# Designs tried in a protein design chat: VH-VL binders against Protein LST7 (LST7). Part 12

Target 1, 242 residues: Protein LST7 (LST7), of Saccharomyces cerevisiae (p53237)
Amino acid sequence: MSSTVISLAHFCDKHGPRIISVTQSAEKGTLGEELLVPDYPTESYCESCLLQFPEESTRSMRCFIEDVPFITTQYSSIRYQLLNSIIKRAFSEETMIYDNMPFIFFDDLRGLNLVIGFKLYDENARGNERRYCFILTVDSRSHDDSMKMLSEHWNFIIGGFDKMIAYIKNIHKSEFLGKNKTVENNLETLNNNAFIGSYLRANKSKFGRNLVSLTDDKFLFVRIHKWNSFLLHTVMNENKLP

## First folded at step 21 (VH-VL; from z5 with heavy chain Y60R)

Design bb4
Fold by ESMFold2 at other seeds, fold request of step 23:
Structure bb4 (fold): chain C 242 residues (1-242), chain A 119 residues (1-119), chain B 107 residues (1-107)
Amino acid sequence: as target 1 above (242 residues)
Amino acid sequence: QITLKESGPTLVKPTQTLTLTCTFSGFSLRTSGVAVSWIRQPPGKALEWLASIYWEDKTRNNPSLKSRLTVTKDTSKNQVVLTMTNMDPVDTATYYCARLQDYTYFDYWGQGTLVTVSS
Amino acid sequence: DIQMTQSPSSLSTSVGDRVTITCRASQGINSYLAWYQQKPGKAPKLLIYEASSLQSGVASRFSGSGSGTDFTFTISSLQPEDVATYFCQQFYSYPRTFGQGTKLEIK
């Protein structure tokens, strides 16, 4: 069986490699309801690991491109073990340098995986950085067919991941710089001993932080869902035979 | 071509229940972040969002009117129904249905229907 | 609820003039603001989304700017067909709220 998915993962300070989102397709003409994940409790979830949509109780997103449903969830229940194996391999790969340089790995177990890693600066993270990657997974037993698909779509996929990564980095940078631009508003407060203590405590605190918070963009995962659905549809449409 | 159209009574008496139907075409209520919404505009006044309903029957009601509003859908007919109880002359307004996109703003609107509440 | 306050409430000016309308939110709303045009007896039409992005098919003389609490809508050169009421709307949170409108007239 051959299937293609796009994942976003990160290296959690507490939990190691974890999936944030997986985008996958269902059969054209169906609603893909078997892939939807209903509301479930998330109170015990790590803030940095959580897939956060604008509606609080939403755990899945669905869209349609040319009558093909695309679903984004935190993980696929069908492929959970495979995806966990893939992200563990991706974050352990010595050639990943988190500078938007792509790399590939393939084996009979995990299929073909194209990975692009990136980092975001965050004083609340261990080492002041949070590590992420986007992964295209082609789950096919045919190495030659998978490599053919990748070679035909290489520039498109790399460009697509680069655009989303650049977007995330740019709005993260804007959020970070915007908060630091309030120095004038804080100068009167900084002369207060209580504020200095609060500032130092917050500056040194380590805690999980969601991508939505890091970008100040409550619609971030909606944008990622729609972009990944578009990318996935494009590669599947070009390779799908009647 | 995306269209929405409001239908229902144009005159109701105080205390009666208003039922309006939005019939839409050119899209279906099956995509996350897309909702059919009701917005009203009293004569000469600002627009007021009333309610939205998504494909999974998840609804959002304006809290200032929450106990008076019910919104439901009939997916087989591409219809969304607004029910508003205990109508009062201050509820006289043009009622619009509109498509909310990506949890954000309203990109397509119906023509609206004027509902007058008078004794 | 987030209150949206527009200024001015009405404006009368000449064809070719620059028109500026402001919208202030009662709290920070990032850039989650849209501008609508509503002609008499008609439904609103979306012009600007996310504070500054021009909707497809909208004339380039319309523009928007701002973030946080203060937003500006501009018509660079007023045309006769621009006579309408203009509204801002926040989509930061529920309930979605609208400004009271700015009625634009030709002198």
Scores: ipSAE 0.698, ipTM 0.850, lowest interface PAE 1.1, mean pLDDT 84
Fold by ESMFold2, fold request of step 23:
Structure bb4 (fold): chain C 242 residues (1-242), chain A 119 residues (1-119), chain B 107 residues (1-107)
Amino acid sequence: as target 1 above (242 residues)
Amino acid sequence: QITLKESGPTLVKPTQTLTLTCTFSGFSLRTSGVAVSWIRQPPGKALEWLASIYWEDKTRNNPSLKSRLTVTKDTSKNQVVLTMTNMDPVDTATYYCARLQDYTYFDYWGQGTLVTVSS
Amino acid sequence: DIQMTQSPSSLSTSVGDRVTITCRASQGINSYLAWYQQKPGKAPKLLIYEASSLQSGVASRFSGSGSGTDFTFTISSLQPEDVATYFCQQFYSYPRTFGQGTKLEIK
């Protein structure tokens, strides 16, 4: 059994590369409570970096697939340094193309990593875009064993990430167009209000935004948790992982 | 097979406290976003959500009734208990327990128990 | 609280007919709406979640659509076993609220 995790990360305008969420498994038949982090430091997390569940007090999620627990948190107490190193490499990689093209890197420190980056338009972001990636990390002692797992699941993993990225892009596009239509629909009522000019200019200020806000989907991270748990469970079949 | 079943008194006098127990099987209350919830339906009227309790012992109560409602659980027995104080004839309804999924909707319901409040 | 208004309040129609029920929210609720079927004297059964997604084991003649404030539930070809009351429910915010129901009968 190898340790395999799925991460969502972004390049924060303020903080650089940051993990938003990490999904990992615990041993079958357990509750995975050692991976739960119900209270962890969030004061260093700006709005765009924060993992935001529908209930404000919730900092982690757990689900079960065939009695295997899957836990999603923003902070991995046992893997924090490794994951930070991985995302710094991923966002520094000159070959990352934010058009859903996957790329792979491997070294003895970071293991094998499959990365798919994507962008969301946001006029409140520097450069008018926010950069994200999904990362499958296989922490195996053997490069050959890790590559074997990837070659056996390549289409499934890429397809799975592509589906979630397409979902995120589609609901972001709908929110963006809906917000613009709302402004357009109200133009005749806005024309005679002195404070409206200030409101319109405020929408061009630069500040962090959460993926929940960008998509207007308060359940977004619940969906990401469940989807990544499904993907991870499939690739972590005990008989197929080195 | 997932089931939920309500149990408790079917007749309560005004001002008394109602205590209902939901016993569930086929799942454990261990998954994030999953709650056991209480919903009531007065005769011929719409359903009204009352309260929910999650595995973390976090609870949500309907604000219109919040001072009257307490919900607790015993996960070792797969039970959730609703306590509703100061019953009034207007509270006559069928009371259901149901499983809330993903902080969203109710995917499995009990058969309900009719509670009549009269002197 | 978000009010959910259904129409019609009742409907009588023939086997094989297309049935349409609407639900309007008092504010935008995205697609955070579910539809339930409740047969007389029985508990509700979830049919549609998130406005348009069909619950597992539910017949394909049932469907849902809409977003924002206006939602539609459709039975493409009414069957005798579909006699029931149908409810919408929003899960955009607390408290979770339900429509008053639409009673569907066969002529």
Scores: ipSAE 0.689, ipTM 0.833, lowest interface PAE 1.1, mean pLDDT 84
Fold by ESMFold2, look of step 21:
Structure bb4 (fold): chain C 242 residues (1-242), chain A 119 residues (1-119), chain B 107 residues (1-107)
Amino acid sequence: as target 1 above (242 residues)
Amino acid sequence: QITLKESGPTLVKPTQTLTLTCTFSGFSLRTSGVAVSWIRQPPGKALEWLASIYWEDKTRNNPSLKSRLTVTKDTSKNQVVLTMTNMDPVDTATYYCARLQDYTYFDYWGQGTLVTVSS
Amino acid sequence: DIQMTQSPSSLSTSVGDRVTITCRASQGINSYLAWYQQKPGKAPKLLIYEASSLQSGVASRFSGSGSGTDFTFTISSLQPEDVATYFCQQFYSYPRTFGQGTKLEIK
């Protein structure tokens, strides 16, 4: 098992900090079956908290890089409580600035964690924003080894998270502008109608939304899975550093 | 080098069951979003997706044919098998197996096999 | 099922000419569209994925554009080896569906 994982988490309006996905690696030459999660029903899951793959029955996504398996799931059956503790700490930190500025925390309980937060505008969210973060977690017995690993890969890890965050923000902005152009067209048509005030109020209701919906990208979590697998593979294997 | 090859009968009588085998190499069915798929093309007509099978025991069948189609795999042999029941002359087509990538498009195709259904 | 409609169904033009083929989806499919080339008696070959991304090893004279329902495939300067049938395929939903094809010939 690797001591290093990447998580995507958000602050849910209803449930507080929640993990959306975690990517982990297994030993080279294995299938990583110990990291797979069993089928489970999702009817009670909050829409905004759910990891949403293109195939509705899929609960674990697996890929291989140089025969190393990488698994992405909604939760880690091996490290569930640790990762939940980490995200509660991450979203409670007053120094998290949701403008792609990284921050680090370390303790004996949670290990070394590098966090980058970001926001997406959404009028259906409380405060008109949804808050997210990517977290690299190094849960090693050696503090010196964890710090060496992070210092050696700092620019690569930060650059990697920044690229994925920029991708998400760009396709969200494109989807948002497309919707608002359509709403603006409907609004112009409705300007000759007393119903316009009621129509606009209905558009401001509060409810959870999935990242897939916010970006109109059915394959978003496939891309995140593959990108996070690439990042993990590279930091675990110094031969792959760009 | 990634390759796929279709094998099976080229002539089938109406009402009989067609069984085609796709043998592939250069990859294995172990990665999410990757499937081996069956697609057919009647002479002079559009391609029609038939079925896909993933590394799990998950399959997707075209709803227009779902009761006639069965797709199975043998990962030890790198083979996928299509079974289609109650063949009719309208099912005359070239049958391809292809690799689906990332739940999206078909990046590698076999050469195809023409199956003629006639009495 | 999402219907994919191509235009024209057949096209004959000269070497060096610009070729334009369109594909229209019966509903919005974002950019989830691929273009294939199929030469007579051969299997299809992927040229363009996600509406505009060129597959590795494909000549730069091929390009694609569009989103939503309307998509365009272009050959900037037709070459003799480009004689083939070209078709689109949506991957927005199941079943995956294909356009009926555009047969391209040289005069």
Scores: ipSAE 0.750, ipTM 0.860, lowest interface PAE 0.8, mean pLDDT 86
Fold by ESMFold2, look of step 22:
Structure bb4 (fold): chain C 242 residues (1-242), chain A 119 residues (1-119), chain B 107 residues (1-107)
Amino acid sequence: as target 1 above (242 residues)
Amino acid sequence: QITLKESGPTLVKPTQTLTLTCTFSGFSLRTSGVAVSWIRQPPGKALEWLASIYWEDKTRNNPSLKSRLTVTKDTSKNQVVLTMTNMDPVDTATYYCARLQDYTYFDYWGQGTLVTVSS
Amino acid sequence: DIQMTQSPSSLSTSVGDRVTITCRASQGINSYLAWYQQKPGKAPKLLIYEASSLQSGVASRFSGSGSGTDFTFTISSLQPEDVATYFCQQFYSYPRTFGQGTKLEIK
């Protein structure tokens, strides 16, 4: 089992820092079944915090790269407390700049963590923005070994996160512009004071929204799973940490 | 190299049950979003998706065929089996099995098997 | 079910010509559309996925565009080996549905 994982987290308006997804690998030649999570009901889950797969009954996504299983789930049953501690630290950092600038932290409890934050515009969120980050975690007590691995893969990891963040931002921008053009056309056509007033009031409401909704991409988490699996596999092959 | 191949009877009488087997190689049903699917094409007509089965034993059947369709798998043999009840001459078609990728489209197809339904 | 309507149903053009085929969905399907080539007596072959992405090993003369309800498939310069029937397929919802096909011939 690899000590390296990739997480996607956000700062929920209601719940604070929350993991949306975590991608982990298991030993080559196995099916990684210890990393799978059981089916669980999601009716009480916060919409903005929920990992949504295209098949709603699926709670774990699995793929294989060169016979190594990679599994993406809402939470890690084996690293749950560690990862929750990591995201609380990540979102408390004043140096996190939500413009794709990476930052790093290390300690004996949380290991080495590389964090890249980004924001999406959402009029239904506090401050009209939702905050996210991707985190590469090396769960190791050896600072020197962890930093050596990170420095050897720095450009690859940063470039990989940047590509996924750019993808998410671009399809979000396209979804937002498409909806606003249609709304503007409807308002111009109807020119109704009551209609305009209702529109303005709806734009001030605050509620959670899922990344699938923000991007109108029901396959978004499949893409994130596959991309994060690729990044982990590449890092694992070139420099494996104990 | 990914391959799929359909096998089973080529002639079936009306009201009988058709059973077709898809034998595949070059992949296993172990990856999320990957399914083995059945699609048919009546002579001179459009393709029609019938059913899909995933590694989680989750299945999707075309609702227009109601409960006529059953799809099962045998992981040890890399096989999936389509069972279609109450065959009618309108069901005469070439039947394909194909790999569905990422819950989306069909990236690899078998060569197909023509099934004729007549007395 | 989402109906997929292709146009034209048949066309005949010369080698080197630009070929354009359209596909219209009965409701919005985002960009969740694939294009297939089916040569006589053979199974379909995937050419384009997600409206505009080329499948690996597919010649660059094939392209796709569109979103929502209206989609276009183009062969920039027709080759003799491109004689086939071309189908669109939506993967927005179940059941997966296909267009009726466009039979392409060389004059």
Scores: ipSAE 0.694, ipTM 0.811, lowest interface PAE 0.9, mean pLDDT 86

